# Designs tried in a protein design chat: VH-VL binders against Stromal cell-derived factor 2-like protein (SDF2). Part 10

Target 1, 181 residues: Stromal cell-derived factor 2-like protein (SDF2), of Arabidopsis thaliana (Mouse-ear cress) (q93ze8)
Amino acid sequence: VEITYGSAIKLMHEKTKFRLHSHDVPYGSGSGQQSVTGFPGVVDSNSYWIVKPVPGTTEKQGDAVKSGATIRLQHMKTRKWLHSHLHASPISGNLEVSCFGDDTNSDTGDHWKLIIEGSGKTWKQDQRVRLQHIDTSGYLHSHDKKYQRIAGGQQEVCGIREKKADNIWLAAEGVYLPLNE

## First folded at step 19 (VH-VL)

Design w6 (from q4 with heavy chain S59D)
Fold by ESMFold2, look of step 20:
Structure w6 (fold): chain C 181 residues (1-181), chain A 120 residues (1-120), chain B 106 residues (1-106)
Amino acid sequence: as target 1 above (181 residues)
Amino acid sequence: QVQLVQSGAEVKKPGESLKVSCKASGYTFTDYYMHWVRQAPGQGLEWMGIINPDSGYTDYAQKFQGRVTMTRDTSTSTVYMELSSLRSEDTAVYYCARDSRNVGWYEDYWGQGTLVTVSS
Amino acid sequence: SYVLTQPSSVSVAPGQTATISCGGHNIGSKSVHWYQQRPGQSPVLVIYYDSDRPSGIPERFSGSNSGNTATLTISGTQAMDEADYYCQVWDYSYDVFGGGTKLTVL
């Protein structure tokens, strides 16, 4: 199944099977922006992300997402954008990944380059991809480092500049909008 | 071998601007952030800001916001730092310094420094 | 606005152990880096992540960090170790340096 702009998807960290997650709880220190974590459960309404183009481009709802495209990911429940900046992440001291903004406020800190592993030209379900942040050049990353006092244990999500096995993600569950003709 | 080679010493007057260059070699220029740090005579180290040479994205220390601009030219592997509206207190040695490969938030290699003297 | 506090100077006899402190609120939860600056030279990284040595830094340089104090330790101090030493942390979005400590070897 092809991923199109407007689709609401879960992003699964390949190595740990945790889904990219956010909720209306800010980081306790650092930026104070909404926290982003890896969540161990599959059934979680806070793990949906809407695939959006960068404003002012020609891509529209229902278009396929090409390898190398710059995209935004909007957290479905809170309407904030997956975001990064030059700020140390809470556990590992890598690049902080957060949610920020709203439906009417988005900036270049919300821009991610889609990189499809292998020979694929458009983004499809279960395909191995990386998301590289435009401003910081960090790859969306997760690892087996958990926040304290979270039932079931949530993982740190951060950015790092090196390609690693731990920055491979898959579009897993979701509501996939049909491809435009 | 990592090298950061900076432009030569300058003498400036108050109200002028300075521009220091920092040419990198011995590594992939766009893979590492670059810091700028200055040191007034007989004083300690003062951080000015950071640039991602890949994107050109910058973040400046609040003290210098509005006066400092950091840019780069990827074709020459060179970072630039401009400081405007100079005051005598801006007399310092200006250093470029490379952040670590894994984004360690420390300066692993330093340029030789550029002395800028601001006097009437 | 995070502040790192260092003593202005430390004096040690050759061959003895020098210790240079770096104080900060809850500095033990941060990663501390140390730089050596000899007169007329640019800084050189001597310790990163509290206790790691870059390639080419002698084993007599070591570091520790706990509570409110990080410490740079130089065992078997030599005349060439006479320099200014700075501690540094990255505090959220700011690079913060201590005020520097002048090590004198007498």
Scores: ipSAE 0.671, ipTM 0.888, lowest interface PAE 1.9, mean pLDDT 92
Fold by ESMFold2 at other seeds, look of step 20:
Structure w6 (fold): chain C 181 residues (1-181), chain A 120 residues (1-120), chain B 106 residues (1-106)
Amino acid sequence: as target 1 above (181 residues)
Amino acid sequence: QVQLVQSGAEVKKPGESLKVSCKASGYTFTDYYMHWVRQAPGQGLEWMGIINPDSGYTDYAQKFQGRVTMTRDTSTSTVYMELSSLRSEDTAVYYCARDSRNVGWYEDYWGQGTLVTVSS
Amino acid sequence: SYVLTQPSSVSVAPGQTATISCGGHNIGSKSVHWYQQRPGQSPVLVIYYDSDRPSGIPERFSGSNSGNTATLTISGTQAMDEADYYCQVWDYSYDVFGGGTKLTVL
């Protein structure tokens, strides 16, 4: 199944099976932006991300997402964009990944390059991909480091500048909009 | 192996701008963030900001917001730091310093330094 | 904003152990890095992540960090160790340096 612009998907961390998650709880000091974590369960309404093009491009709803495309990921419930910047992440001191903005407020910190592992030309469900942040060059990353064993045992999500096994993600559950023409 | 070579010493007047270059060699230029740090005569180290040479994205120390601009040229593996509206207090040695590959937030290699004197 | 405090100077006899402190609120929860700056030269990284030594730095350089104090320790000090020493942390979005400590080897 093709991932198209407009699809609402869960992104599963390959190594740990945790899904990319966010909600209206900001990070403490530092940026104060909305937190992004890995969530252990598959039944979670806060793990849906809408695939959007960067403003000013010709891509439209239902178009396939090409390897190497720059995209945005909007958190479905809060409408904020998956975001990163030159700030230390809370647990590991890597690159902080957060949610920022709203339906009308987005900047370059919301831009991610889709990298498909292997030779695939368009993004498909269960395909191994990386998301490289444009401003920081960090790959979306997670690891077995948890927020002090809070309920559910959510994992830190951060950015790392090197390709590692822990920055591979798969599009898992979701509402996949039909491919255009 | 790794080398950061900075432009030569300069003398400036108050109100002018200073621009220092830092040419990197011996590694992949776009894989590492670059810091700028200055040191007034007889004083300690003061961080000015950081640039990602891959994207050109920058973050500046609050003290220098509005006066500092950091840029790069990937074709020559060179970063630049410009400081405007100079005062005598800006007399310092200016260093470029490379961050580690894997987000270390420390400076593993330093340039030789560029003395800038702001004369009255 | 976060502040690192170092003594202005430390004196040690050749062959003895020098200890240079770096004070900060809850600095034990941060990663501390140390730089050596000989007169007229650029800083050189001597310790990173509290206690790790870059290649080429002698084993007599060591570091520790707990509570409100990080420490650079130089055992068997030599005349060539006479320099200024700076501690540094990254405080979320800012690179913070201590004020520097002048080590004198008498």
Scores: ipSAE 0.681, ipTM 0.889, lowest interface PAE 1.7, mean pLDDT 92

## First folded at step 21 (VH-VL)

Design j1 (from q4 with heavy chain E107Q)
Fold by ESMFold2, fold request of step 22:
Structure j1 (fold): chain C 181 residues (1-181), chain A 120 residues (1-120), chain B 106 residues (1-106)
Amino acid sequence: as target 1 above (181 residues)
Amino acid sequence: QVQLVQSGAEVKKPGESLKVSCKASGYTFTDYYMHWVRQAPGQGLEWMGIINPDSGYTSYAQKFQGRVTMTRDTSTSTVYMELSSLRSEDTAVYYCARDSRNVGWYQDYWGQGTLVTVSS
Amino acid sequence: SYVLTQPSSVSVAPGQTATISCGGHNIGSKSVHWYQQRPGQSPVLVIYYDSDRPSGIPERFSGSNSGNTATLTISGTQAMDEADYYCQVWDYSYDVFGGGTKLTVL
């Protein structure tokens, strides 16, 4: 199944099987922006991310997402964008990943390059991919480091500049919009 | 093995701009952030900003916002720092300094420094 | 903005242990890095992440960080250790350096 712009998907961290998650709980330190974590359960309404193009490009709803494309990921329930910047992440001190903005406010901190592992030309369900942040060059990353107090049992999501097994993600569950011709 | 070689000393007048280069060698230039730090004569270290050489993305210390511009040329593995509207208090040694591989927020290697003197 | 406070100078006899403090509000929740700057030279990293030593830094250099104080400790202090020492953290979006401590070995 092709991932198209407009699809609402869950992103599963390959090694831990946790899904990318957010809700209206800010980080207690660092930026103070909305937290992004790995969630252990499959049934979670806060793990849906809408695939969006960067504004001002020719990509439209229903188009396939090509390898190397720059995209945005909008958190479905809060409408904020998956975001990164030059702040330390709460547990490991890597690059902080947060949710920021809204339907009308987005900046370059919301831009991620889709990197398909292997030779695939377009993004498909269950395909191994990386998401590299444009401004920081950090790969979306997670690891078995869990919050103990806030969001207990959820794991840290951060950015790191090194390509590692722990920055492989899969588009798992979701509502996949039909491919335009 | 890692080397950061900076351009030579400069003498400037108030109101002019300075531009210091920092050529990196011995590592993959785009894999590491680069900081700029200055030190006025007889004084401590003052951070000016950071650049991601891969993307060209920058973040500057508030004191230098609007006066500082950091750029890079990936074909020559060189970072540049330009400071405009110079004043006598901008007299300092200017250092480039590399961050760690997986951004550690510290400076693991430093250039030799570039003395810039601003005098009437 | 965040402030790091260091004593302006510390004097020790050769062979003694030098202790250089770096004060900051809740600095124990931050990662503290230390630099040595000999006269006329560029700074050199001597401790990172509170207590880790880079390759080539003598074992006599150590660091700790808790509460409101981080500490650089130099055991068996030698004449070659005479230098300025700076602590540093990354606070929010900025590097913050302490004012520096001049270590005199006499």
Scores: ipSAE 0.672, ipTM 0.876, lowest interface PAE 1.6, mean pLDDT 92
Fold by ESMFold2 at other seeds, fold request of step 22:
Structure j1 (fold): chain C 181 residues (1-181), chain A 120 residues (1-120), chain B 106 residues (1-106)
Amino acid sequence: as target 1 above (181 residues)
Amino acid sequence: QVQLVQSGAEVKKPGESLKVSCKASGYTFTDYYMHWVRQAPGQGLEWMGIINPDSGYTSYAQKFQGRVTMTRDTSTSTVYMELSSLRSEDTAVYYCARDSRNVGWYQDYWGQGTLVTVSS
Amino acid sequence: SYVLTQPSSVSVAPGQTATISCGGHNIGSKSVHWYQQRPGQSPVLVIYYDSDRPSGIPERFSGSNSGNTATLTISGTQAMDEADYYCQVWDYSYDVFGGGTKLTVL
């Protein structure tokens, strides 16, 4: 199944099977922005992310997402954008990944390059991909390091600049909008 | 091996701008962040900001917001730091310094330093 | 604004152990890095992440960090160790350096 702009998807960390998650609980340190974590359960309303183009481009709902495209990921429930910046992540001291902004406020810290592993030309369900942050060049990353208090039992999501096995993600569950035409 | 070679010493007057270059070699220029740190005579180290040479994205120390600009030229593997509206307090040695491969928030290699003297 | 406090100077006899402190509120929760700056030279990283040594740094350099104090320790101190030493942390989005400690080897 093709991933299209407008699809609401869960992003599963390949190695740990945790899904990218957020809710309106700020980091207790770092930026103080809304936290982004890995969640162990499959049934979770806070693991849906809407695939959106960068403003001012010609992509529209239902268009395929091509390898190398710059995209935004909007947290469905809170309407904030998956974001990164030059702040240390709370557990590992890597690049902090957060949710920031709202429906009308987005900046370049919300821009991610889709990198499809292998020879695929468009983003499909269960395909191995990386998401590289445009401003920081960090890859969306997770690992088996868990929070104790805020987001207790959930795992850290951060950015790192090196390609590692732990920055592979799959589009797993979701509401996939049909491909245009 | 890794080298960071900076432009030569400069003498400036108050109100002018300085611009220091830092040419990197011996590694993939766009893979590592670059810091700028200065040191006034007889004083300690003062962080000025950081640039991602891959994207050109910058973050500056609050003290220098509005006066500092960091840029890069990927074709020459060179980072630049410009400080405007110079004052005598800006007399310092200016260093470029590389972060670690996967951002460690420390400076693993330093340039030789560039002395900039601001005097009337 | 986060502040790191270092003694202005430390004196040690050759062959003895030098200890340089870096004080900060709850610094034990941060990663502390240390730089050596010999007279007339650029700083050189000697310890990162509290206690790790870069390649080429002698084993006589060690570091620790707990509570409100990080410490750089130089055992078997040599004349070539005479330098200024700076501690550093990354505090959320800013580098913070200590004021520096001049190590004198008498």
Scores: ipSAE 0.704, ipTM 0.889, lowest interface PAE 1.5, mean pLDDT 92
Fold by ESMFold2 at other seeds, fold request of step 22:
Structure j1 (fold): chain C 181 residues (1-181), chain A 120 residues (1-120), chain B 106 residues (1-106)
Amino acid sequence: as target 1 above (181 residues)
Amino acid sequence: QVQLVQSGAEVKKPGESLKVSCKASGYTFTDYYMHWVRQAPGQGLEWMGIINPDSGYTSYAQKFQGRVTMTRDTSTSTVYMELSSLRSEDTAVYYCARDSRNVGWYQDYWGQGTLVTVSS
Amino acid sequence: SYVLTQPSSVSVAPGQTATISCGGHNIGSKSVHWYQQRPGQSPVLVIYYDSDRPSGIPERFSGSNSGNTATLTISGTQAMDEADYYCQVWDYSYDVFGGGTKLTVL
């Protein structure tokens, strides 16, 4: 099925099967922004992300998301945007990935380029993709480095400038809005 | 071979702007962040800021906010640093310095430096 | 505004071991990098990530980092090691350099 703007999806890290997760718990050091992690379970209300266009573009709810599009991902429960910046991530010292802003407050640190692996032209469920941050050029990345204080042994999510197997994500579960086209 | 070749020495007056270039070769220019660091005569190293040459995204040291602008030209593999409203204390050698491949937050290669003298 | 503190100078006899300290609050939780700058030259990276040595840097250069102190150690010190040495960390969104230590080999 097609991923459309307005869809609420879970993003699964291909290698570890952990889902992109956030909740209203700030990083304990560094930026102090809302933490973003990989969550081990499938049943998790904090793993839903709403696919949104960048303001000022022509895409509307129900449109397919094209390869190479710049998008935003809004955390459904907290309404904050998936974000990155030039700050060291807590465990690995890579690029920090956080949640920032709200429904009316978003900046260029929330912009991600969708890169579809293979020959696909539009984003589909279970398709291998990368998300490259526009400002930092870091790919959304995860690995087997776990937080000690976060329940469930959640793993670090960060930005890495090199393409690696650990920056492949799949749109797994979700509520997929019908395609307009 | 990785090389960072900077523009030549300059003499400036207070109130003017300086602009130093740093041409990169021997590696993929857009894969590595670039730092700018200066050193006043007889003094230590002072970090000015960082640029992502891929996107043009920058972050500046607080001391230089509002006076410094870092840009790049990907077609020539060149980074620029411009410092405005110069004062005599801006007399320094200005260095460009490359970060590691995946942002190690250190400078693995340095340019030869550009002396800028600000005098009345 | 994180601060790194270095002694202004260190003197060592040729062939002896030089140690250069870099003090900072909880610096042991940070990655410390070290640069050598000979007079009239650009800085050169000699240690990164506390203890790793770039290609071309002699094995007599080593580093450690624990608690509130990071240390650059130069064994078998030679006249060519006379230089200024700077420690550096990345703190939040900023590079922070120590004030520098002049190593004199006498």
Scores: ipSAE 0.685, ipTM 0.879, lowest interface PAE 1.5, mean pLDDT 92
Fold by ESMFold2 at other seeds, fold request of step 22:
Structure j1 (fold): chain C 181 residues (1-181), chain A 120 residues (1-120), chain B 106 residues (1-106)
Amino acid sequence: as target 1 above (181 residues)
Amino acid sequence: QVQLVQSGAEVKKPGESLKVSCKASGYTFTDYYMHWVRQAPGQGLEWMGIINPDSGYTSYAQKFQGRVTMTRDTSTSTVYMELSSLRSEDTAVYYCARDSRNVGWYQDYWGQGTLVTVSS
Amino acid sequence: SYVLTQPSSVSVAPGQTATISCGGHNIGSKSVHWYQQRPGQSPVLVIYYDSDRPSGIPERFSGSNSGNTATLTISGTQAMDEADYYCQVWDYSYDVFGGGTKLTVL
């Protein structure tokens, strides 16, 4: 199944099986932006992300997402954009990953390069991919380091500048818009 | 062998701009952030900002926002720092300094420094 | 604005142990890095992440960090250790340096 612009997907961390998650709870003494974590459960309304093109490009809803494309990921429930910047992440001291902005406010901190592992030319469900942040060059990353043992045992999501096994993600569950002609 | 080689000393007048270069060698230039730090004569270290040489993305200390511009040229592995509207208080040694590979928020290698004197 | 406070100077006899403090609100929750700057020279990293030592830095340099105080310790202090020493943290979006401590060996 092709991932197209407009699809609403869950992104699963390959190694831990946690899904990329966010909710309207800001980071504490860090940036103050909405927190982004890995969530252990499959059933979670806060793990849906809408695949969007960067404004001002020719890519449109229903187009396949090519290897190397720059994209944005909008958190479906809160409408904020997956974001990164030069703040230390709370547990590992890597690059903080947050949600920021809204439907009408987006900046380059919301831009991620899709890197498809292997020979795939377009993004498909269950394909191994990395997301590299354009401004910081950090790869979207997660690991078995957990916050405060809160309900559900959510884990840190951050950016790191090296390719590692822990920055491989798969598009898992979702509503996939049909591919355009 | 990591080296950061900076441009030579400069003498400037108030109101002019300075531009210091920092040429990196011995490592993959785009894999590491670069900091700029200055030191006025007889005083401590003052952070000015940071650049990601891969993307050109920058973040500046509030004090210098609006006066400082950091750029890079990946073909020559060189970062630049420009400071405009100079005052006598901007007399300092200006350093480039590399961050660690997996961002550690510290400076593991420093350039030799560039003395800029602002005098009327 | 986060502030790091260092004593302006510390004096020690050769062969003795020097301690240089770096004070900050809840600094124990931050990673502290230390730089040596000999007269007329660029700073050199001597401790990072509170207590880690870069390759080539003598074992007599050590660091600790807890509560509101980080400390650089130099055992068996030598004349070549005369320098300014700066502590540093990354505070959200900014590097913050302490004011520096001049170590005199006499």
Scores: ipSAE 0.699, ipTM 0.882, lowest interface PAE 1.5, mean pLDDT 92

Design j1 (from q4 with heavy chain E107Q)
Fold by ESMFold2, look of step 21:
Structure j1 (fold): chain C 181 residues (1-181), chain A 120 residues (1-120), chain B 106 residues (1-106)
Amino acid sequence: as target 1 above (181 residues)
Amino acid sequence: QVQLVQSGAEVKKPGESLKVSCKASGYTFTDYYMHWVRQAPGQGLEWMGIINPDSGYTSYAQKFQGRVTMTRDTSTSTVYMELSSLRSEDTAVYYCARDSRNVGWYQDYWGQGTLVTVSS
Amino acid sequence: SYVLTQPSSVSVAPGQTATISCGGHNIGSKSVHWYQQRPGQSPVLVIYYDSDRPSGIPERFSGSNSGNTATLTISGTQAMDEADYYCQVWDYSYDVFGGGTKLTVL
């Protein structure tokens, strides 16, 4: 299944099987922006992300997402954008990943480059991908480091500048918009 | 093998701008953040900001916000720091300093420093 | 904002152990890095992540960090170790340096 602009997807961390998750609880230290974590369960309404183009580009709803495209990921329930910046992440001291903005407020900290592992040209379900943040060059990353208080049992999501096995993600579930021609 | 070579010393008047260059060699320029740190005569180290040479994205210390601009040229592996509206208090040695590859928030290699003197 | 406090100077006899402190509120929860600056030279990283040594830094340099104090320790201190030493942390979005400690080897 083709991942298109406008699709709502869950992103599964390949190594741990946790899904990218957010909710209306801010980080207690660092930026104070909305927290982003890995969630252990498959059934979770807070793990849906809407694939959106960067404003001012020609991509439209239903278009395929090409390898190397710059995209935004909007958290479905809170409408905030997957975001990163030059702040230390809470557990590991890597790059903080957060949710920021709203439907009308988005900045370059919300921009991610889609990198398809292998030779694939467009983004498909269960394809191994990385998301590289444009401003920081950090890859969306997760690991077996878990929160104790704000989200016990959920794992840290951060940015790391090096390609590693722990920054591979899959679009595992979702509601996919039909592909345009 | 890693080298950061900075432009030569400068003498400036108040109200002018300075622009220091830092040419990197011996590593992949776009893989590492670059910090700028200054040191007034007889004083300690003062952080000014950081640039991602890959994207050109910057973050500046609040004290310098609005006066400092950091840029880069990937074709020459060079980072630039410009400080405008100079005051005598801006007399310092200006250093570029590289962060680690997986951003460690420390400076693993430093340039030789550029003395900038601001006087009438 | 966050403040790091260092003694202005430390004196030690050659061959003895020098300790340089870096005080900060809950600094034990942060990663502390140390730089050596010899007169007229650029700073050089000597310790990162509290206790790790970069390649080429002698084993006599070590670090620790607990509670409200990080410490740089130089065993078997030599005349060449005479320098200014700075501790540093990254506080969320910016560097913080200590004021520096002048190490004198008598």
Scores: ipSAE 0.712, ipTM 0.893, lowest interface PAE 1.4, mean pLDDT 93
Fold by ESMFold2, fold request of step 22:
Structure j1 (fold): chain C 181 residues (1-181), chain A 120 residues (1-120), chain B 106 residues (1-106)
Amino acid sequence: as target 1 above (181 residues)
Amino acid sequence: QVQLVQSGAEVKKPGESLKVSCKASGYTFTDYYMHWVRQAPGQGLEWMGIINPDSGYTSYAQKFQGRVTMTRDTSTSTVYMELSSLRSEDTAVYYCARDSRNVGWYQDYWGQGTLVTVSS
Amino acid sequence: SYVLTQPSSVSVAPGQTATISCGGHNIGSKSVHWYQQRPGQSPVLVIYYDSDRPSGIPERFSGSNSGNTATLTISGTQAMDEADYYCQVWDYSYDVFGGGTKLTVL
């Protein structure tokens, strides 16, 4: 099934099967921004992300998302945007990935390029993709490095500038808005 | 093989701006962040900021926020650092320095340095 | 903001072991990098991630980091090692350099 603008999806890390997750708990790092982690369970209301276009573009709700498009991902529950910047991530010291802003506040740190692996022209469910951050050039990445006492069994999500198997994600569960014409 | 070649020494007056270039060779220019670090005569190293040459995205040390601008030209593999409203305490050797491939937050290769003297 | 403290100078006899300290609050939880700067020259990376050595740096250079102190160790110190040495960390979104240590071999 097609991923369209307005769809609410879970993003599954291919290698570990953890879903991209966030909630209203800030990092204890210098950013203080809302934490983003990988969550081990399939049932989790904090793993839904709404696919949105960059403001000022012609894409509308229900349009397919083309390979190479720049998009934003809004955390459904907290309304903050998936974000990255030049801060060290908590465990590995890579690029920090956070949630930032709100419904009315967004900046270029919320912009991600969709890279479809293989020959697909538009984003579909279960398709192997990468998300490359525009400002930092880091790929959304996760690995088997887990938080010990806080976030119980959740794993670090960060940005890495090198293409690796650990920056492949799939759109898994979700509410997929119908494709326009 | 990796080389960072900087522009030559400059003499400036207070209130002017300086602009130092750093031409990279021997690697893929857009794959690595670039730092700028300065060193006043007889003093230690002072970090000024970082640029992502791929996107042009920058982050500056608080001390230089509002006075420093870092840019790049991907067609010539060159980064630039401009410092405005110069004062005598801006007299320093200015270095470009490359970060590691996966953002290690250290400087693995340094340019030869550019001496900028600010005097009346 | 975060501060790294180094001694201003260290003197050693040729062939002896030099140690250069870098103090900081909980520095053991950070990755420490070290640079050598010979007179009139650019800095050169000699240690990264506390203890890793770049290609081309002699094995007599080593590093450690624990608690509140990181240490650069130079065994079998040679006259060519006479230089300024800087420790560095990335503190959230900023580089922080130590004040530098002048190593004198004589």
Scores: ipSAE 0.710, ipTM 0.891, lowest interface PAE 1.3, mean pLDDT 92

